# VHH binders against q9y6x5: the designs that were tried, part 250

Target 1, 379 residues: q9y6x5
Amino acid sequence: LPPKLLLVSFDGFRADYLKNYEFPHLQNFIKEGVLVEHVKNVFITKTFPNHYSIVTGLYEESHGIVANSMYDAVTKKHFSDSNDKDPFWWNEAVPIWVTNQLQENRSSAAAMWPGTDVPIHDTISSYFMNYNSSVSFEERLNNITMWLNNSNPPVTFATLYWEEPDASGHKYGPEDKENMSRVLKKIDDLIGDLVQRLKMLGLWENLNVIITSDHGMTQCSQDRLINLDSCIDHSYYTLIDLSPVAAILPKINRTEVYNKLKNCSPHMNVYLKEDIPNRFYYQHNDRIQPIILVADEGWTIVLNESSQKLGDHGYDNSLPSMHPFLAAHGPAFHKGYKHSTINIVDIYPMMCHILGLKPHPNNGTFGHTKCLLVDQWCI

## First folded at step 10 (VHH)

Design M14 (framework vhh_7uia_1)
Fold by ESMFold2-Fast, scan of step 10:
Structure M14 (fold): chain B 379 residues (1-379), chain A 123 residues (1-123)
Amino acid sequence: as target 1 above (379 residues)
Amino acid sequence: QLQLVETGGGLVKPGGSLRLSCVVSGFTFSSYAMAWVRQAPGKELEWVSSISGSGGSTYYEDSVKGRFTISTDNAKNTLYLQMSSLKPEDTAVYYCARTEYKYSGEYTPFDLWGQGTQVTVSS
């Protein structure tokens, strides 16, 4: 009987929300499982890049999803939300559901995790839902649990994605305690529904469940804007991505564009690609543009206009505001164990271990997560 | 077929009450952020109230807090705006609107609008 794993993501769930709000259902889940208080995500701290890092164990420069909007200079292709179905963008890595399906004749199931509705290396998740934000959490959960119980070959790896609290974090900002309290209470209720559904179906005691997120959220303001139009005319460059990490493709000499940008704002770092800090692991990919602008936490890069965002992410991955958490429960995990920090790339080799899969080469370190697991010795 | 149909507007005296209704079809509004947006004569669109996510969280413009209540009835596929203590400055065309969340971490601009219902607060 093969081990089973359900990986759940609540987009934009900042780690310190756990300290500032009450989560009775999540705390009951953690009491009988494990909690990692901070997950150090990859740079840039955006949805598509970090969701793909979770399931590949790779830095963005290695897996190729380097932003939510990107340009490949070699092939001259553009990537956006409306064009994410082209396998070209996803083929620089092998996500865990592909490995799961190609080893030991197993099935995978997906409720809207980024990339699961795309054939990657000619392999698509055995069961999947095309991305549609109108589909309720309850419908996603119903499909996942149906596939976990009723599939041949058996579904051993399943994913479930939910857009909150990221959507509300952008709209209201994480410092809006009244609005964020209501959103986070609803998420806690959804976690309660998840646990209850798994118990009612007889899945709870034999299923490993990971609840995590891709990034956090920080407060933005109309008082913290960086106007690129005051630094450089738009005719000098093509803008590939804007905020808080701007990707600049020069139409003229790169040095001229760099010189116009480098002293434009004290709240923005300007990097030539080769000068991007090594700690970001954000340099070695054709989709990373010749000039990258990195705004300071809470600052928004704009083009001679106001920003409607009261919260945002994408900032430096060393910032605690950008960190999600990880909670897990199931036969593979200790009960009542707390761990301080892991890297988001460490999740992949841990999941491979739980499923008995041979991981593809990756940037994670299994040793960082071994204390979470009952079959591992940890001092 | 996707549509929003507003009703319940009319003429009311200052201090009065009205309940606006928005009947939705072709989607589950609990999976979308739903909003009431108004436009007073000669002014720009003003957001009034929203329900985000599965209808459990409600949000209000400061000028209407404590006076307006947004709610849903899932069995009737209907979004409501209960308006009390109405003021002349509440005079506007009220629109029901839908927005959806994108994978990129941004809300789609309001992508589905009703035809509007006129609210006039005067003698």
Scores: ipSAE 0.017, ipTM 0.378, lowest interface PAE 5.9, mean pLDDT 89

Design M15 (framework vhh_7uia_1)
Fold by ESMFold2-Fast, scan of step 10:
Structure M15 (fold): chain B 379 residues (1-379), chain A 123 residues (1-123)
Amino acid sequence: as target 1 above (379 residues)
Amino acid sequence: QLQLVETGGGLVKPGGSLRLSCVVSGFTFSSYAMAWVRQAPGKELEWVSDISGSGGSTYYEDSVKGRFTISTDNAKNTLYLQMSSLKPEDTAVYYCARTEYKYSGEWTPFDLWGQGTQVTVSS
């Protein structure tokens, strides 16, 4: 029987939540599996970009989902939530569910992972749910487990996405211990429900399960705002994305716009596209705008308004506050093993190995995940 | 045609209970996150509680946690706030309001409000 893998994402689950809060169900999962304490995500540290990096093993400049809001200057297309089903935005890479369906006679299933309701290279996930925030975790889990247990050809790759703790992280900020404690306890209970459901259906012993996230969260404040209107007039540029990474399309000379912005605030860095630090791997794509502003951790870029956000992400990917974790359990994984750090792009080639798939060229390094796997020598 | 109508307010003694209702018209409220927001005399609007994901996730302000319960009835298109162990400090006009969490990870401002219902906690 072919190996099976369920990939679960809890959006915005900052790695250090694991040491500041109690997770009895997640700790039981880890005790008989593996934990990677920090996953270094890709820049920018946002939901759509990092979810697509997990399933492609590529930096954002390579897979083309470079932000949650995008503009392509060549085609003059705009990306928004209403445009996420246009394959144009997703076609610069081949996600693992497409590879799974095309290389093997196997099915894929998806409960709302970004991109899974879009035909990518004319291939859509065999089973999927259109995104709807009103659908409960239980309903998503019910569909995924039904498809894992009742499909022909068999579902060998499944994904499950949940919006928390990101929604609460934005609303309360990660330093609100009272509200975050309650949200994180609820997530731990959902992990308990997941494990129990898989055991009851006879799936648990033969299924590989990865629990991870796309980014972390940092505390914001009304005392840490960068008013872009005090730097430059709206008539000089088109704003493609605002905060904490602003994407600026100049309407006048690029150098004039740059000069108006570069010394406006000590709490943001201003880059011409060609000067974006190489370590970000955020330069070689037409959807990356001519000028990028990167706010310092905890600072919010605004347009002459207050911000309602008490937490945010999108910041420099070297910041530990932006890092998620990865936990895994199943026949492919060691039991009781703890690993310090991997890159988020390393998850893709590891998953391809577990499923017996030939990976597309990618930015991950299989060697970084070898110590997690029972069929590999730990260097 | 889009309308939120709150009922269930009134005068209660400290330690008493009230159930507020918000009837939704013109949209499927389960497609949105719904909130209770209150305004005490001479004070600003204060968020109290919300419910999202078709009744899946509930959130509360610290001062009401353990005393108030938010819930929905999809068949009646109605949002509820069950209030127990009421305190004089809970005296306010209570509004229900609509918001949305976007797939891309942002909450929208409250874009639809009810007319409010008065809750007075006094001996």
Scores: ipSAE 0.153, ipTM 0.560, lowest interface PAE 3.9, mean pLDDT 90

Design M16 (framework vhh_7uia_1)
Fold by ESMFold2-Fast, scan of step 10:
Structure M16 (fold): chain B 379 residues (1-379), chain A 123 residues (1-123)
Amino acid sequence: as target 1 above (379 residues)
Amino acid sequence: QLQLVETGGGLVKPGGSLRLSCVVSGFTFSSYAMAWVRQAPGKELEWVSSISGSGGSTYYEDSVEGRFTISTDNAKNTLYLQMSSLKPEDTAVYYCARTEYKYSGEWTPFDLWGQGTQVTVSS
């Protein structure tokens, strides 16, 4: 039978939650599988960009989903949650479910992974659910397991997305031990339900399962606000994205806007597009605006308003608070192996190897993940 | 017409309980998160609780955590707030409101509000 892979994302699952809370079900999963303690995500550390990097192996400047809110200077299109189904935004890369369907003539299935309800290069996931936050984890799991067991051609790649602990991380902040403990215990119970469902359906022994996330979470405060209105008048620019990475489209000379912003706050870095640090790999795309503001960890950029967020992400990808983890179990993976760090772009070529797919050119390095795999020589 | 109608407010003694109800017309909870927001006399609007789906994820402001419970009944198109161990500081007009949780991790601005129901906690 062909190799099968289920990729599961718990949005905003900060890596160090594993050290600060008890996860009996996840620990049982890891005991007979592998754990990567930290996954270094791509900049900016936001949901849409990082979920697309996981399934393409590309930096944001290369796959084109450079933020959750975007403006394309060439076509003059705006991206928001109301138009995320326009294939234009997603067509700069080929995600793994498209490759799976086209190279192997097999099916893919998706429970709400970002991009899976969009036709990309005229190919949509064979089975999918339109995004709806009101649909339970159990219903998503029921659909995925049904499609894994009852499809022709067979489903060999499946994805499952859940919006927690990101939603609670934003609402309470990661330092709220009482609320985060409750949320994380519920997630661990969902992982237990996932494993038990797969065992009862006879899928567990032959299915590769990856549990990962797109980013972490850091504590914010009303005492750590950067008021952009104190720096520059609204008439000088159009705001494309606000916090913690602001994307500024100047209405006047770019240098004048830059000069008004560059020394405005000690808790914000101001970059002309060409001066964005090379280590971010966040420069070569028309959707990256002429001026980018990057707030320091835990600082929120606002427009003369208070912020309701007690937690946020999007910050510098070198920050451990922004890092998720990766756990995996199945016939492709070693048992009881722990690895320190991989890059989030390395997940894609590893998944292609497991599925027997030829990866599209990507920024990942297969060598970084080969120690996780039973069919590889780790040296 | 899209409409939210709150009921269940009233005068209650400290330590008492009340259940607020919000009847929804013109839509269902299948694509929307619902919230309770309150305004105490002379104060700004304060978010109290949200539910991201029918029996899905629930969220609470720290001061009400463990005392209040948000829930929905899809068959009745009704949102509830069960309030227990009420304190004088819970005195406010309580509004139900519609919002949406997005992939971005953001709640949309509240785009539909009820008329409010007065809760007074006093001896």
Scores: ipSAE 0.014, ipTM 0.396, lowest interface PAE 7.8, mean pLDDT 89

Design M17 (framework vhh_7uia_1)
Fold by ESMFold2-Fast, scan of step 10:
Structure M17 (fold): chain B 379 residues (1-379), chain A 123 residues (1-123)
Amino acid sequence: as target 1 above (379 residues)
Amino acid sequence: QLQLVETGGGLVKPGGSLRLSCVVSGFTFSSYAMAWVRQAPGKELEWVSSISGSGGSTYYEDSVKGRFTISTDNAKNTLYLQMSSLKPEDTAVYYCARTEYKYDAEWTPFDLWGQGTQVTVSS
């Protein structure tokens, strides 16, 4: 039978939550599997960009999902919402479920992973669910496990997305220990439910399972606001994205807009597109705007108003608060192995190896993850 | 003072039409996406439709596409759901709900709910 992989994402699961809260079910999962303590995500540290980087192995400038809100300077198209289903936005890369379906006579299944309900290069996930936040984790899991057991051609790659702890991280902030403790305990219980379901169905010993996330979360405050309206008049620019990375499309001369912004706040950096730091790998795409503002950790860019977000992400990807973790269990993985750090783009070539797929050219390095795998020479 | 008040529910025959209204106070549509979510007897909450704060983007659950239309009247601070070609399976309590899409297009849970309005489709 071909190897099978289930990729699970808990949105906004900051890596150091593992050290500050108790996760008995996740710790049991890790005991017989592997843990990567920090995953260095791509910039900007947002949901759609990083979920697409996991499944393509590419930086945002290369896969084209450069933010959750985008404008394409060549076609003049606007990406107005995370629910945008226009294939145009997703066609700059080939995600692993498309490769799985096109290289091998195999199916893919998806419970709400970003991009899986979009036909990419004329290929949509064989089985998928339309996004609906009211659908329980249990129903998503029931559909995924049904498809893993009852599909022809067989489902060999499956994804499952859950929006917590990100939503609660935004609402309460990551430093609200009472509310975050309750949310994280519920997530641990869902991991317990996942393991029990797989054991009940006889899948546990033969299925590769990866549990990861797209980014972390940092504490915000009403005392840490940057009022963009105090810097520049709205008539001078079109705002494509606001916080914590603002994407500015000038309506007048670019240099004039830059000069109005560059010294406005000590708590944000202002970049002309060509001056964006090379370490971000965030420059070579028509969807990256002529001027980018990057707020310091915990600072929120606003338009002459307060923000109700007590937690946020999108900040510099070198910040540990922005890093998720990765845990995995299954026949491909060692048991009881702990690894310090990988790059989020490294997940894609590792998954291709597990599934026996030839990866498309990507920014990941297989050598970074090979120590996790039983069939590899680590050194 | 934040509140959502739904009206317009009732009993209708299969193939009939109803228009649900949700009056909002204490915030503006331009800062939030609005949604209709329903709950049939003995079932979990099911998302039906959403509209962006500008009214420019609308989204629908597959079973209601072509039959339901979501809209806003910003002057009246009112969200509508025009329902046509109603089926017995559309029988549910319909809730008006708010979701924040203010700074990015990140999918977030509903953070403010109305009391609900009952829709019953029966012959």
Scores: ipSAE 0.000, ipTM 0.179, lowest interface PAE 14.8, mean pLDDT 87

Design M2 (framework vhh_7uia_1)
Fold by ESMFold2-Fast, scan of step 10:
Structure M2 (fold): chain B 379 residues (1-379), chain A 123 residues (1-123)
Amino acid sequence: as target 1 above (379 residues)
Amino acid sequence: QLQLVETGGGLVKPGGSLRLSCVVSGFTFSSYAMAWVRQAPGKELEWVSSISGSGGSEYYEDSVKGRFTISTDNAKNTLYLQMSSLKPEDTAVYYCARTEYKYSGEWTPFDLWGQGTQVTVSS
């Protein structure tokens, strides 16, 4: 009878969508559970970095997934979607499914959470699905629930990842009420299906379920472009990542590259690595490049071209538009409790507490989430 | 009051394994990069492996790549070197050392050293 936890992520689910659209199934889930209205994510506010922060409790500079596109100057390796399964990129931290399998004689299950199809410290999730965007939510849910009910040693930690509303947020922008309403209604229906499936299988009353996301979304425009080619010739640098946080590797003197960039646009901040604001916790890792450009909210960095993106994320993590929410239900959680804000790194030590695991050293603070839990005193 | 203390060395046969530990005191080592450097009898100091303060980036000398693993335990202020498939040419005194990641992503020279621990690989 070890405690069980299912962690669900809907990619790019901006917190204020909850106030501007109707979610009858999610609201029923929250009514008998808990809601954290804003989760302050880590910088940069991108998918791979924040998904790995949720399961490690670490800032990006500490877990090593510092962007969706990375370069390691020592090994000359590039990180991209085509080589994201090289353990080199993921071995800078120990995610919770690895700890669950090694610290306790228990199994983990995964439906496409970033990193779960990679052997990390020679340990891969006990049950997993290779990433494939064409696989339906229903098929992912069927596999997860089968593994939760039919595994030995028992599956005590399970993850489920879904690409929406991020994909539609990029395509339509978060201010497209007609298209976003349609997309968000479909997500709410999937939450309804999830709850119904768990009830039908007898899992609902004994399973802890967390529904969260990695980041939000902000509106972009063809009127808000920063053309990097107007500032500096491409022969002066190698571009590691572009927008809205550009990672610049100089081919010439770093100071010369910096001087060409620093006054290029009033809508972009240019930082030498050592000058990156301490509040970002984005400095102490070799995969962070010598010069970082940070666009203002809603601005897109381009190379002498237009952008087709109507929505984007990756911006300053202090922006409410970049924040997701967290909802949870189960025997570990209070019923009908609402909390204002936690840090995304706080989720990991909370999950370790629920599962009875000893957390690896991390940047989260258990005290920030204790009010959500029935076995803790909150004042 | 700054101190690095290595332990875990010893005699091992070829193909064997050893785990070296380095306990640091007087500073928060998660704020610094740490390294293992070795010196075989009558030879120069040879860098073996480094790890960033976050525990993030790991670097290895070519001859030990795939055989040695560097790691940290920040709660214990301890640096480790797990050595496997040991060869006679790995025989050396192993030192842990502190370095700093300051500007443009470049490592600084090693500024604090431990006393060393002897590793002997011999049949």
Scores: ipSAE 0.000, ipTM 0.087, lowest interface PAE 23.6, mean pLDDT 87

Design M3 (framework vhh_7uia_1)
Fold by ESMFold2-Fast, scan of step 10:
Parts: structure tokens; sequence; C-alpha cells
Structure M3 (fold): chain B 379 residues (1-379), chain A 123 residues (1-123)
């Protein structure tokens, strides 16, 4: 019987929510499994980049999904909702479901994980759902469990993506305890439903389950806006991405654009591409623009307008507010073990180990996750 | 048969540059990842850089990022390591190695190695 793994993401699940709210179902899951309290994600701390880093073990500059909105200077292509299925954007890396299908007689299944509805290196997830936010968690779970139980060759790797608590985090902000409490209770109930469904179908005992997220959330305010129009006229640049990391493509001399931006606000850092801090690993890709603006935590970059977002993410990946957690349960994992911190790129080589796959070269360090695994020795 | 032959090492002053070459025979780059691994005097093997079979992705140890560039020339069956801003700490025997998409870091098993080329950085 080959090892099986279900990877579940609750988008925007900030790590410290676990300390500030009650999660009876998640705590029962953790009691018989493992918890990593903080996962240090990749920069920029956005949905598509971090979801692709989880399944490739690569920094954004290496896997090519460098933002939710992108421009490729070499090909002159733009990444938007209408072309997110163009394989061009995804082909700079090999995600784990592709490796899973190509190395042995195995299938992959996916409920809405970013990239799973795209043929990457001519390989699409064996079973998948086209992205549709109106599809319930229950329907996604029904499809995943059906595929885990009724596939040939067997589904050994499955993914499940859910948009909350990110959507509510943006709408209410993470400091709205009343609304966030309701949202997080619903998520905990969905975790309970997941565990119950797997038990009823006889999958629970032999399935490794990872519950994680791509990033956290920080509180924003109408009092913390950076008006880019007060810094520079639209005639000088093309805006590729706005907030909280603005991607600027100059229409005039790059140095002139930089000089107009560099002292505009004390609440953002302005970088020429080659001056982006090495610790971000956000420099060596044609999709990273010549000038990047990085807003301070809780500040929103706007174009002479107000922002309706009360919460946001995308900020510096050293910020604890940007960090998700990781919980896991199954035959590969210890029971009742807590670990402090791993890097989000470390998840990929750990998952490859659990599935018996040869990982593609990656930025993760297997040693960082060894203490979670029953077949490994903690150094 | 399968062989990796390295050249380009030598004595260089701090801040200088060298380009290492590794000529490959008996296989194609597109089927394998290639790596540079070094061993400093009295120390263990340290992974330096890797390049994917497509040449589209490159990986570097943190201490060499921005200073070293790995590349391939498929027409010449040659792997390169362009080293700039060399430091005394870069003094080592440099090996090219073949791998099959394996972890970098905690374990990096390589199934074919070159003979090594000595790089010495001193005045």
Amino acid sequence: as target 1 above (379 residues)
Amino acid sequence: QLQLVETGGGLVKPGGSLRLSCVVSGFTFSSYAMAWVRQAPGKELEWVSSISGSGGRTYYEDSVKGRFTISTDNAKNTLYLQMSSLKPEDTAVYYCARTEYKYSGEWTPFDLWGQGTQVTVSS
C-alpha cells in the first residue's frame, strides 16, 4: 500500500489565531499529530506565490509565480484572471503533483489548489476541479475523498484549498474579534467535518493529512495610506502590481522614476531591482519589475483613493503577522509533538519524503522537518 | 562512457574572477540536474550551486549568491561556474557532479563526479 497524503490550505490563516481563539476540532487533530507554530513564508506574502512555493519548495524568483499580478518583460505577457491558465507562467517549476504522476504509477487529485487546473510541463493533475469560489467546502471534500477511494492508478497525493479566513480577514481585519471569531469557528467545524468524513470512509488510519496556510493577515486603516499619485505622475510608469508591494515598470529613465519615489513616504521602502534585500530571495526573475515599493506593515499603497480593505498581506516575510502554521496527522507523523518554526519551502521536501518521491532541486532543508517524522532521528 | 572533466581552477587574488568548466560525455544535460560541490582544506564537502536540466532554474548556497553564476552550453556539452568577487573562504577543490533532482542541503546524493579542480584565493 503506497503512502498517501492530503494537503489542505485555509487561505490567510495567521498563526497567532491559534492562541487567541478556541479550535476544539483542530486541537484534537494536533493532540494525536504535530504542530509547527510558525511557518516562515516566502516574499511576497501573497496567495499564488506561497501556494506554489509549498508544492515546489522554491522561492518565488525560482518558480516564477512572483505575484498575483505579473508582467514578463521578455515575452511582454501579462498575468491576470483571464490568463492564469497559460502554462507559460507555471512552467518554471515542477510541482509535487506532476512529480507524483511522472515517477511511478500514481495519480494526483486537486480541489482548487492554485496551478492544479493548468497543464504544467504537459502534465495536469489526474483529477481536478476548475477554480470556482462558489463551490462549497463539502463538495470539494466529497470529490477529494471519492478520488482517494476510487482511483486507478491510486491517488497518493491530494490537495484541498479553501478561501477562508482570507476573504473575511480582508473584509473585517484580523482585529475584529466578533466577526473573526465566527469565521474561525466555521473553519474549525470544517476541520471536524474533514476528520469525520475520512474516518467514515476508512481513510483516516492510513492517510497523512497536512493542514496549513500560505500567509497571515495584518490590520489596515484609512489612516495608513500611501498615495502614489502624490509621489509621481502616471505618465512616468506602468503599474504592474499595487499593494502592499508595488511593481513599477518605468516609461522614462529608471533612475528618474526611482528619484521621484525614494523619499515620497516614510512608510515604504523603494528598491531598484538589484538592491532588493537578498533575504527576500526576490530578484532573479524577468517577472520582477525594475522598481519595487514595499509598504510597512499595515500601510496600503493607493492611487488617490481610499481603500476598503481592513486587512491585507504581502508584507515582509519576517513579520509574525504574515506567518501561517502547519498541523499534521498520520502514519508518517509523531503524536503530540510541537515544533517552533520551519520555512514554507521546507514543506515540499518533507512531502516528497513521505510519498517516496525524488524531489526536484529546491530551496528547502529536509533537516528542518525531521523532528516531525516517525522514521527520522532528531539531531 | 560517462565522464565529467573539470578545468579552469588556479590561483587568484581576493576580488578576482575565475570560470570553471566541466565537459560532459555519455549523457545529455536535459535528463539531469548538474551541480558544483566544493571541499575546503580540512572540511567536509559543501554544495555550491545546481542547475536544472532545462537550464531554466539555478540554485546557490547563500554565501555565493550574487557572486557565482552556473550555466550550461548544450552545444558543447559543458557546465560552467563563473566566479566573481572571490574571497579567501572560497579556496577549495571544486567538483562538478550529476544528480537526479535531489535535495540540496541536508542530503545531496550525486551519482557521477568529476576529478576536481583546485581554486586558491590568496595574495
Scores: ipSAE 0.000, ipTM 0.111, lowest interface PAE 19.8, mean pLDDT 87

Design M4 (framework vhh_7uia_1)
Fold by ESMFold2-Fast, scan of step 10:
Structure M4 (fold): chain B 379 residues (1-379), chain A 123 residues (1-123)
Amino acid sequence: as target 1 above (379 residues)
Amino acid sequence: QLQLVETGGGLVKPGGSLRLSCVVSGFTFSSYAMAWVRQAPGKELEWVSSISGSGGKTYYEDSVKGRFTISTDNAKNTLYLQMSSLKPEDTAVYYCARTEYKYSGEWTPFDLWGQGTQVTVSS
């Protein structure tokens, strides 16, 4: 029987939540599996970019999903929630479910992972659910497990996306221990339900399960706002994305816009595209705008208004607050092994190895994940 | 002329249901996301729900998940909010708005608003 893998994402699950709260179900999962304590995500530390990096092994400049809001300078197209089903935006990379369906006579299944409801290179996930936040975790899990047991060709790669703790992290902020404790306990209960369901269906012992996230969360405040309107008039630029990484398309000379912005706030870095730090791997794509503003951790860029968000993400990917974790269990993984850190782009070549797929060229390094796997030599 | 017109508000008892409608003119849903935003007396604006213009993706505030359903009829340029199991805390003026909503549930600026429709949940 071919190897099977279920990839689960809890959006916005900051790595250090594991140290500050109790997770009895997740700890039982880890005890018989592996834990990577920190996953260094890609810049910018946002939902769409990082979810696509997990399944392609590519930096954002290479896979083309460079933000949750985008503008393509060559084609003059705008990416928004209403346009996210245009394959144009997703076609700069080949996600693992497409490779799974094309290299082997196998199926893929998806419960709302970003991109799985889009035909990419004329291939859509064999089974998928359109995104709807009101659909319960249980219903998503019921569909995934049904497809894992009742498909021909067999489903060998499945994904499951859940929007918490990100939504509550934004609403309450990660420092609200009372509300975050409640939210995180509920997530741990969902992990317990996941394991129980897989055991009851006879899937648990032969299925590889990865539980991870796309980014973390940091505390924001009404006392930490950067008012862009205090520095530059709206007539000078088109705003493509706002906070905490602003994407600026100049309507006048680029140098004039840059000069108006460069001293706007001591809590924001202003970059011409060619001056964006190389460590971000965020420069070589037409969807990256001529001027990028990067707010310091916990600072929010606004247009002469207050912000309702008490937590946010999108900040510098070197910040531990932006890092998720990775836990895994199954026949491919060691039992009771802890690893300190990997890069989020390393997940893709590891998953390809587990599934027996030839990876497309990618930015991950298989050597970084070898110690997690039973069939590999770890030195 | 760009315009949003809400209807369907009224008085309802706790546990009851209402359907709000928003008729859109001057643009089509396929190019924009649409939202419902409410304001209770003496409170700030609270985002309730959003839907992509293609009708493929929906988003909800935690307190309304499982009770409210957002939908569109693109042929009629009409946005709906089906409200069930209504609570006194749902009492507010409900606004239809055009928005750019981010996947993770991030609150976004709204660039076009309706006049609002009053929903009162009371015995």
Scores: ipSAE 0.012, ipTM 0.439, lowest interface PAE 8.6, mean pLDDT 89

